# Designs tried in a protein design chat: VH-VL binders against q96il0. Part 88

Target 1, 167 residues: q96il0
Amino acid sequence: APERGAERRDTAPSGVSRFCPPRKSCHDWIGPPDKYSNLRPVHFYIPENESPLEQKLRKLRQETQEWNQQFWANQNLTFSKEKEEFIHSRLKTKGLGLRTESGQKATLNAEEMADFYKEFLSKNFQKHMYYNRDWYKRNFAITFFMGKVALERIWNKLKQKQKKRSN
Key: E = the ipSAE of ESMFold2; O = the ipSAE of OpenDDE; V2 = 0.75 times the mean of E and O plus 0.25 times the DockQ between their complexes.

## First folded at step 3 (VH-VL)

Design u23 (framework fv_ebrasodebart)
Fold by ESMFold2-Fast, scan of step 3:
Structure u23 (fold): chain C 167 residues (1-167), chain A 121 residues (1-121), chain B 108 residues (1-108)
Amino acid sequence: as target 1 above (167 residues)
Amino acid sequence: QIQLVQSGAEVKKPGASVKVSCKASGYTFTNYYISWVRQAPGQGLEWMGWISGYSGDTNYAQKLQGRVTMTTDTSTSTAYMELRSLRSDDTAVYYCARHIPWDQSKGFDYWGQGTLVTVSS
Amino acid sequence: QAVLTQPPSVSVSPGQTASITCSGDNLGSKYAYWYQQKPGQSPVLVMYQDTKRPSGIPERFSASNSGNTATLTISGTQAMDEADYYCQTWDDSTGYEVFGGGTKLTVL
């Protein structure tokens, strides 16, 4: 019987469980979720003849990804740590151990946990509002540059068609 | 590795303007905000405002609204703070500090060395 | 607008526990941060997000934040801890960062 932890570990030397793009890939590669952020990283393909505009777009996407990874990794770690501290504090106040008589990790009921969620959301409300503003601004910039790259590629194809038409 | 380096000390007359720079290195400048914090001789820390390294969006302290302008140059990873209509009570050490307002897990974790601005007649 | 109040000075003997308070309306519903500043130097972040220590900050530094009061505690206080300490939080109504007035810690 396989262990839950073992099946999620990267124990394969061949890298089957590692983030690795397919052989001879000419496209962006999407990897498995990051341990801390739970977001899937994108490793960008860099074409041999990348234009300055294409490079600008790729850098914006990479920077936005790093920003998102940092935000969610910190959010998830903070949530998990404060949740654990809250549960332990409440169990000690009630005179209960950290484990049940059956050896399972002790937890709180939904009503008790509601106090934690209310406090956490209250502390983070403004943070989420500002995060959303920045997120939309980053996405608008990326969309704008995607449009510029698309127009550049269309123009280059039209120039090639004009040259092929010439006798 | 992460470092914020500020411009040198300035001596100004009342009514003049001063522009202090803060050059960042060792991290992705566009993923952080820069806050400006000043400290008059023998006094406490006073937050002046922040600017996004990405969008250039600003938020200025009410007391300084209309006199302060914060800008960035992404190509050089540099933030600027300009204070106009200087008064003697603007004499202070001016600090830049790295910050993310929306990420409360981050305080002001890296600070510049400070720039002394002296306003005297 | 949040206002943070700190005592102007706190004195302690070497090896004793120093306690520096920071008071503000409903401060426990916000995250508090603490900075240490020695003469002629830039402030240094010593506590973030109420209770957490940055890498490199000694374990003798701890903090709490509940109700209207955040507290920075330095156990086994050393001469090197002599400095000005500032608390800091976020003001929900303005989006402003707010510093306390500062506390001068004197070690004997």
Scores: ipSAE 0.012, ipTM 0.646, lowest interface PAE 8.2, mean pLDDT 83

Design u24 (framework fv_ebrasodebart)
Fold by ESMFold2-Fast, scan of step 3:
Structure u24 (fold): chain C 167 residues (1-167), chain A 121 residues (1-121), chain B 108 residues (1-108)
Amino acid sequence: as target 1 above (167 residues)
Amino acid sequence: QIQLVQSGAEVKKPGASVKVSCKASGYTFTNYYISWVRQAPGQGLEWMGWISGYSGDTNYAQKLQGRVTMTTDTSTSTAYMELRSLRSDDTAVYYCARHTPYEQNKGFDYWGQGTLVTVSS
Amino acid sequence: QAVLTQPPSVSVSPGQTASITCSGDNLGSKYAYWYQQKPGQSPVLVMYQDTKRPSGIPERFSASNSGNTATLTISGTQAMDEADYYCQTWDDSTGYEVFGGGTKLTVL
């Protein structure tokens, strides 16, 4: 009974961590940086009178956020795991233990780590190229629809004002 | 559950066209690419091309360029592959498979069940 | 244009270690992937990013990729491992996915 502090986590379908916005908020909420991607998630407010165009923009932004967070979470986990595997493999090849004389984790010097960074960069070259291309296209689409939504809102305000004047 | 479900077997005459569908479920379709891979009877896997579920951008294998067209319908989470000017050596099982070039190069983690296309006179 | 070469067949006795190679120019600078295909079935991913195993794939499957050669290793080979195995990589210059010719593993 007294020790009922279980951790509660919500995970998006893409596997990124979720957060809960303030319940009284009627606006988009920006949360703390995600543990794995180090990106700040945005919780989107859904207005009751959302237009089809506004819905499309919101879905594009949500899907892009999910895609982007999944990419960086995976990138960070892969880098960390492959770095540890490389260090362990090199230490084993040299006949060295995983701990130093002082009890600290054994590490490789900068010169030895250069091999890992070169390999990691070359293996991820195509991934970065296609990520940047898709990131550009997603942001262009979002910017385009943001402009269309802004114009729609201006038009609606003008139409409402004109209708009230004609009455 | 993640699934890719393909359309049924087709029998075509030389010179005809075939259009195979691949319906995705259980994941965000727009966050993944779909590749098409074929396998002639008793032969190996041959990559045909991929299409982005988001942008609709395509990349086709050199050998098939000019004969293949890949499209998507995001509203139904469905990918399509159309192969034109069919020849007898196009007889194969055609697979769709999901992947993403930007997600750590995970490879083809889910595959459709395959669609047999037979081209005979 | 990138080409991946595999031996057409490999035979091993039950309980022994099977090794299937995949050769390509500077393959070690790229990620290699491995697929298992049984007759009448779709391919199944058994190894990704050179050395990593998907959930549900037995620990007896392992792999390496260095220089020009990637290797899939199956320790304690079982009858159920009998299948065709394909390696795969991505060509950075074209964006093309490239498959090896396949290796038929026979367990007798």
Scores: ipSAE 0.074, ipTM 0.687, lowest interface PAE 6.0, mean pLDDT 84

Design u25 (framework fv_ebrasodebart)
Fold by ESMFold2-Fast, scan of step 3:
Structure u25 (fold): chain C 167 residues (1-167), chain A 121 residues (1-121), chain B 108 residues (1-108)
Amino acid sequence: as target 1 above (167 residues)
Amino acid sequence: QIQLVQSGAEVKKPGASVKVSCKASGYTFTNYYISWVRQAPGQGLEWMGWISGYSGDTNYAQKLQGRVTMTTDTSTSTAYMELRSLRSDDTAVYYCARHIAYDETKGFDYWGQGTLVTVSS
Amino acid sequence: QAVLTQPPSVSVSPGQTASITCSGDNLGSKYAYWYQQKPGQSPVLVMYQDTKRPSGIPERFSASNSGNTATLTISGTQAMDEADYYCQTWDDSTGYEVFGGGTKLTVL
């Protein structure tokens, strides 16, 4: 099994981390979870003789990854910020400070938080439904092109084999 | 860096068709929805429909169904809006706008400069 | 089925707080967005997802959305804030985007 190289990460303008895999990798590699999306990024190996069909598949997978990372980074930030705003608002209406006497963040009980979760899910229902629809479409396209690439590779191997057998 | 650049002003006769373009740059076109929004002189904003940069799926405002078609050309990162059977009340500035955060339920973070379409006889 | 109602105009003196309302059935169950439009210009996003400011929008802009009413608040209003303001949300059943009728803010 090859050694895993040192990981490197950059921060994109959108707040999504970028990563850099080992340069001499001959395979796709999987990075650590992104700080914002909590998804593991995949860096795709590019063969020196990549076909146009292989390039299309790779680009489709890269674009889908970027889309997925951005969606979940935004969703997680939205959830965290709105949760804090809700807690702050409710504590203010109760006449309570944002911190306990021990200096820790003050929290609401589970019954009070149920109002927030209900509202958040309601507001995001359509967004999550459309995300799932687009996610299925993207994965269908990826699967379809994976099939095409597999057939191309089989065809090229058969051509190679037939040429070696010809007189 | 992120820009939406629209085609120039058009003058059309009633019954004609108009096709407005919106060229996107500075982002991955296929990861965002584009809406079309129009504004008649001195009036408010009216949503017309959206199109996915990825699938080409569309959703059109009910009152425009049958007259509007939205398309994309992924190779040029361009969205198009064609409005047919033009009437005088279609005179408006037409905007393209990018949806926030990769879905059609978001607001609009970037807008084109607008295209004035005048329908007169 | 979403319909958004805004007052056609609001007037304030410089330095006063301007309040622009946007009303719709169960609007608080949806995200609201706000746009500023100056004459001859494209709309500019000033508030998104009820309460959030895009980078570059001054801190004097704030917003809320609860029950049937979303409100855009501009504290210490300046002459440069004079513009038309539009609220926006979506219709849950159709996926249609919906704009309010717009409010002309005058700073005199």
Scores: ipSAE 0.013, ipTM 0.643, lowest interface PAE 8.2, mean pLDDT 83

Design u26 (framework fv_ebrasodebart)
Fold by ESMFold2-Fast, scan of step 3:
Structure u26 (fold): chain C 167 residues (1-167), chain A 120 residues (1-120), chain B 108 residues (1-108)
Amino acid sequence: as target 1 above (167 residues)
Amino acid sequence: QIQLVQSGAEVKKPGASVKVSCKASGYTFTNYYISWVRQAPGQGLEWMGWISGYSGDTNYAQKLQGRVTMTTDTSTSTAYMELRSLRSDDTAVYYCARDHNYLTEGYDYWGQGTLVTVSS
Amino acid sequence: QAVLTQPPSVSVSPGQTASITCSGDNLGSKYAYWYQQKPGQSPVLVMYQDTKRPSGIPERFSASNSGNTATLTISGTQAMDEADYYCQTWDDSTGYEVFGGGTKLTVL
């Protein structure tokens, strides 16, 4: 049975699937792939004495995850819709029905689908460029803050050792 | 209600600079790029560049590189376009327009336009 | 470097079909967009992603994009459709946005 209070809203505006992390976990926890984006969501552990810098890093990572889930959920929806429209159009042109004798959806072969894939990638070039630029900037910012958090933790350890030596 | 509201008309002398603002409301500013498009009297639309509402990354038309700077203030959801070393052929109505960062729906909302007149 | 070419003017009678073309190298491999501009007003998006119509745009507006030519079609043209029409796409060689020169639609 799900633990009381362990289930929380871990949803993006894109409708990312919820999952239940262990109640007493002291680590980040990774969930199953989302139905729409096909990306695994991460539940971030919040330490009792989280520093402002650690909080900034965690929020940046959470916001980036939300943005990434939104992008891929929308991309997959657009791809699926346009693919079905393309297949329907080509089958109509060939005088074929939308279903096989077994009731399965009729499909085009790989050579016929190559035109669709090429067109889809070309038409979405600007979208993918925007995504790549933002993705790069987001990951660079995360790496930068990870470095700052690491330095803060090292500094705190050194301060504790210096104090112990002095006392 | 989604709106892009631009600053008022400007009259500048040749060699001066102009800075036009575009205040966005009714949507998540960081999910959109803002493009700047100008239109000289009786002429067509000319793209000047775009800026990301998230990263502040810019891409400027080659003709304007070195003279144009685009910036954003995410706290006020405002985009800015500064054009330097103004010439008489920079006289135009300047528009801002939004473009979603991944929906590729085109410029679905435009500002009302800012007339910049360069005269001596 | 990419250029989108539109006819400068198109004239139709009320109730007839107007056709406005936009030509560019390999334009059909890119999304095309269409904007309507009336005198003294900002442009209005009337078609996006080649064939899709925004909410609020009458269903008499349709479009296609194939090969080197995108076409905006207005069936049952009305006096209110009289405006300048601009096509727009993305130039993947430069990352720049590109507008066509515009077409003045006259309904007489």
Scores: ipSAE 0.007, ipTM 0.551, lowest interface PAE 10.1, mean pLDDT 82

Design u27 (framework fv_ebrasodebart)
Fold by ESMFold2-Fast, scan of step 3:
Structure u27 (fold): chain C 167 residues (1-167), chain A 120 residues (1-120), chain B 108 residues (1-108)
Amino acid sequence: as target 1 above (167 residues)
Amino acid sequence: QIQLVQSGAEVKKPGASVKVSCKASGYTFTNYYISWVRQAPGQGLEWMGWISGYSGDTNYAQKLQGRVTMTTDTSTSTAYMELRSLRSDDTAVYYCARDRNYLPEAFDIWGQGTLVTVSS
Amino acid sequence: QAVLTQPPSVSVSPGQTASITCSGDNLGSKYAYWYQQKPGQSPVLVMYQDTKRPSGIPERFSASNSGNTATLTISGTQAMDEADYYCQTWDDSTGYEVFGGGTKLTVL
């Protein structure tokens, strides 16, 4: 069918969302932790007279946030799935069911779970090293541009003082 | 949709250089690595190296050190692979593939391949 | 310096289970990935992170990775599964990606 035959809904819900910046906000807004990444997203305030340098810094910070959110969402999903698979595999090997007599999920003791954590860290060691490398590079770039923006603002204030004194 | 589109087939003489392009679309280019993989006729897959879409950092297979250069143009979301001092045994289909090697992800998106023929 | 060894060919009858192995030192401590390649086509990811299946890949594809051996298993093998299969992992010492030599699956 070319139409659904039902009322259309927006991709963005019209109801109150968890990450919706307040009206009349003049600063960055920090939202609640994302369900998958557990990281708090930042909604960046855009001033009316944003300079090209300020725009470049904002875009760099937005790209870094997207990258970081994607990394941790993927890692958390991977960890959860592999943890479940590990527990199920070990329980099956012991001839135990996935649920207790009371219907609760069967679990492994801390010593057995240590094997899983060791395996997960080992398998992800190289990936975490490259993540850390990129994370530091992104933060160095952000710091550098923050410094440039600060110098630009100082220069603009100095120009304003000179203008006032000349008048 | 997410896709990688490569440049067309090339025929080169021994000693020449070839530069293959890989244009990415449908995702944030700077958040991924691009790997290059080649395959000689009737042979298996051989990894050549990868490049970061963000930093431009590269890691090249030892066999190709000194002959290969990988670059990116962030403004066009395009990765490039240049291979110099071509030999007849460099005749292969060259693939670009999306990789996040700091994530537990695989080569999930592949280009269509570029045939490079090196002959007299 | 990791090396992944695959059998050059595996033959199976339609409906039977095919098993393709990939051997490397301590491979089970690394993630293994599997690709399917049909003649004249780009490789297609069929299994990632040892046991996980991408969207669009049939349920009859499964895999394992433990000790020194990763295994791709295709149950109820169909004619359309005839292809070359490559395993892939990461070399911890060099940071290099490593492919196995490939296995041609023939469905008789």
Scores: ipSAE 0.084, ipTM 0.670, lowest interface PAE 5.8, mean pLDDT 83

Design u28 (framework fv_ebrasodebart; at its last look DockQ between E and O 0.48; V2 from the best seeds 0.00; counts 0 for: pae E 4.3 > 2)
Fold by OpenDDE, look of step 4:
Structure u28 (fold): chain C 167 residues (1-167), chain A 120 residues (1-120), chain B 108 residues (1-108)
Amino acid sequence: as target 1 above (167 residues)
Amino acid sequence: QIQLVQSGAEVKKPGASVKVSCKASGYTFTNYYISWVRQAPGQGLEWMGWISGYSGDTNYAQKLQGRVTMTTDTSTSTAYMELRSLRSDDTAVYYCARDQPYLSEGMDVWGQGTLVTVSS
Amino acid sequence: QAVLTQPPSVSVSPGQTASITCSGDNLGSKYAYWYQQKPGQSPVLVMYQDTKRPSGIPERFSASNSGNTATLTISGTQAMDEADYYCQTWDDSTGYEVFGGGTKLTVL
């Protein structure tokens, strides 16, 4: 009985890029582009004396990165699948095969593809609106917390300098 | 495993309030929305509203405006739905569901449901 | 507010193909979702983004969305497929989620 290869359903892998930076790194590392999202993941450095504010910022950045990876992975997969489905459907309707006589992948003309793009944009409009709204909120929050962390670091440096002058 | 676990069944009098909890696990709570859906006995599904796990932004069904409040506790990954001024027609099973409007993947995970009975 | 209309019931013999329709204004310009609900159970997402199956949903489930009509198709219908089926979409003006009235599928 031939082993029916379990077609791994391309569930958009929640694939946090398994990029592991060097163990001795004291800095954030940027990985290669993810194969699905095409976004470069950042591995965030965790200081030994991470403040509660720094931890909050790091977590927010990590969650936002995951959120962005999921969105773009989904977007790219959705676009590719729907485009292929559209092409196949239209070719079938025309009584054309998926390959030309020359063995090339059959394509649709620009006008037919324009219909696909219009439909795709229409269907994904709401998705993009939600994404954009949350993107601004997240980035605003990240920027705000970055500012707070910067101020905290400045204040801590000043306190250390004062203590060294008093001794 | 990704799951939503709801609070137990409630029996309330007309005019009272009910607060149902929905504890999420197995995923990043702040990256998703929670939709609330109810179903009266022998009736279809009725969407009540959603809440963002990140911002706490809400969108309530027009029919429930002023009576429903959705909240989240990100520290416990728990969503809450409070319905006030309860009526007999509010007797239903209430569901929380993980929703992903920015992914357009629908309500992919559901709670087990909470029966709320409103009786005099 | 967007309204989705489903037939109240559909009957099919085992092994036959069941088709459940969901009609709504400009539904083809939005994504349609389908939920299965068995008696005493929570709804289960069976189709999303018109034609996509979640993990764990059998291949006999398929769907389409064109014009004003989304269609859920169950090929080779089994007794276990007997359930209520709900279509769902959104309202563009309000962002409300909208369910159809549901269709009871009976496998005779």
Scores: ipSAE 0.848, ipTM 0.929, lowest interface PAE 0.6, mean pLDDT 92
Fold by ESMFold2, look of step 4:
Structure u28 (fold): chain C 167 residues (1-167), chain A 120 residues (1-120), chain B 108 residues (1-108)
Amino acid sequence: as target 1 above (167 residues)
Amino acid sequence: QIQLVQSGAEVKKPGASVKVSCKASGYTFTNYYISWVRQAPGQGLEWMGWISGYSGDTNYAQKLQGRVTMTTDTSTSTAYMELRSLRSDDTAVYYCARDQPYLSEGMDVWGQGTLVTVSS
Amino acid sequence: QAVLTQPPSVSVSPGQTASITCSGDNLGSKYAYWYQQKPGQSPVLVMYQDTKRPSGIPERFSASNSGNTATLTISGTQAMDEADYYCQTWDDSTGYEVFGGGTKLTVL
């Protein structure tokens, strides 16, 4: 059972299955979508008795969230800027203005816009390659530590049973 | 404030090794790469390689392959560059710079540089 | 491996527009970056992603990248702009970062 997280641009919605120990648990808090990345930030809960392993997992998730929001904010801004530059350049080549006579932004047809999308993806291929590789490494690390935390909790429950038997 | 602070100048003999440190502050070290760039006296900038602050993955310039080793210590937010089998033409100022290939923002923060002199 | 070629020097009078070129095979299909280095100092990023200016860089700095050539342009050039300028990109096949040879801008 995952604790909570923002993975693969997912914000942890209320419908996601979550481990939430009854009566002594608090949930990570999910904030509003970030203006630039469109991702909902997770505000991580810090329990009073957080183990060193739990702290390491929380830090890794916090850093990965920051990293992921930074990427998508940058990607969205770069995409918007280069799209407008492409449109303006193509309109200028045709001798057309930036606005229609009604005052709305002039646009390009679907096939011309497909040229932009192909060029943008090709020009930003390195960006996607590095992001994907680091994303997989971070995802595997988070999953690994979630498993270790789960085992630690099982072990602590067994020790708690052992102490009650010894009393 | 974001800052990269490098170790002090070194004087070495040919055949020796040098290890330059680069301590980062003011940002999440594991979310960025560190590039190493050197500059021989009166010459231009030469990229040596980079290392991921997260994974420790490296990419070394072909010219230096086999002679250079880059490492990180995430507990101290410090990157290291070691150059072995030094030659007189390795005399240069060595820079570290913060980098992030997938942000495409370039090397936006540079260390102060470390002069390494290799003398016969 | 990509190669970036810059003129060794460019001279301008104060107040004139300086242009520094950077030539590389298929450079316009990649992002170009520009660094300023004053004597005894570390390089400073002055333009990135072809046309973008970092916070704190004066608006008189601009840049373009098309075809095989990127150009750094400094309008209203001042004595303080006198420095070495390096362009930079990457090699698509290796991921190596590549610098141009540098251009000494002289304001006289």
Scores: ipSAE 0.268, ipTM 0.711, lowest interface PAE 4.3, mean pLDDT 84
Fold by ESMFold2-Fast, scan of step 3:
Structure u28 (fold): chain C 167 residues (1-167), chain A 120 residues (1-120), chain B 108 residues (1-108)
Amino acid sequence: as target 1 above (167 residues)
Amino acid sequence: QIQLVQSGAEVKKPGASVKVSCKASGYTFTNYYISWVRQAPGQGLEWMGWISGYSGDTNYAQKLQGRVTMTTDTSTSTAYMELRSLRSDDTAVYYCARDQPYLSEGMDVWGQGTLVTVSS
Amino acid sequence: QAVLTQPPSVSVSPGQTASITCSGDNLGSKYAYWYQQKPGQSPVLVMYQDTKRPSGIPERFSASNSGNTATLTISGTQAMDEADYYCQTWDDSTGYEVFGGGTKLTVL
């Protein structure tokens, strides 16, 4: 097909780096995915005239990002390590080596792995329950303070306009 | 770097109340829970409850419900545990410990303990 | 509701392997944790999430958790390992954290 070359070039892989939105100031930027959490960090801009309310909102967002990064880094490491331990334990029970004769990592079939997934989910029930509960609370708080910051900015603009009329 | 520092020993009469503090440093206080664990002389560890450093939500052991209150002051990174209507069997070392249900990493940092003696 | 049962004491000779058990109904479906407490000191987390060792805990400490029993294993046991050991888990029905009764490890 005539467009085959263009379709093969839909995306040229490149490193994720700082990004500035086209119609907004480059106040925040998004970095490359973290090695452990696989989440993209947000670097928050600190304005020179930041209000106490704006500071509180920024700190809530930064703390939530840290919390979220810790959760997913821990989750990913725990899953990978326990999966490998389960596979190695099952292979040992069967009298099989950890690697095939070709040097590849030995694996288990889907039915055997289903046991691992069930165990992993049951053991991580507390973790997931508290993550979901707190995630909603954190997002509610952030949304609430975003609203307060918006109202503060509107109020300040109205006061500024009133002052201009008086002058 | 990371530490929990508790208030000093207390001597109380039966029927009184005690409030133990636990000041955290070296980490983001709001990203962790604080568990309270007590240990009577010569006895094992007994979990009393925990409190979220973020929301202030609590969960108290059934045996202590109605007598215990846990609070936090986020501005000073301090957790508090108040136990009311003290009895002689409340004599124990009271510990605070950093906890994180989201990570399931256990109680990884402990305070030095606060001895509460209930005597007539 | 969950109850964790530990032997009250375990004795081992220096250099030998010590095993401390913790039994609870369906404990292997939950994460188990282990704490070491020496006289007059605060507990120290020595094992978390069944098999994982915190930074600073010697490699001779290991653990397992399967079925109804979690086990803390100390290889090449030393005099400094003499302490009380507590297992711990989370009870999903109550939301409570639950400790075992503790095991006094004596190295003779």
Scores: ipSAE 0.409, ipTM 0.761, lowest interface PAE 2.7, mean pLDDT 85
ESMFold2 (binder alone), look of step 4: mean pLDDT 93; pTM 0.955

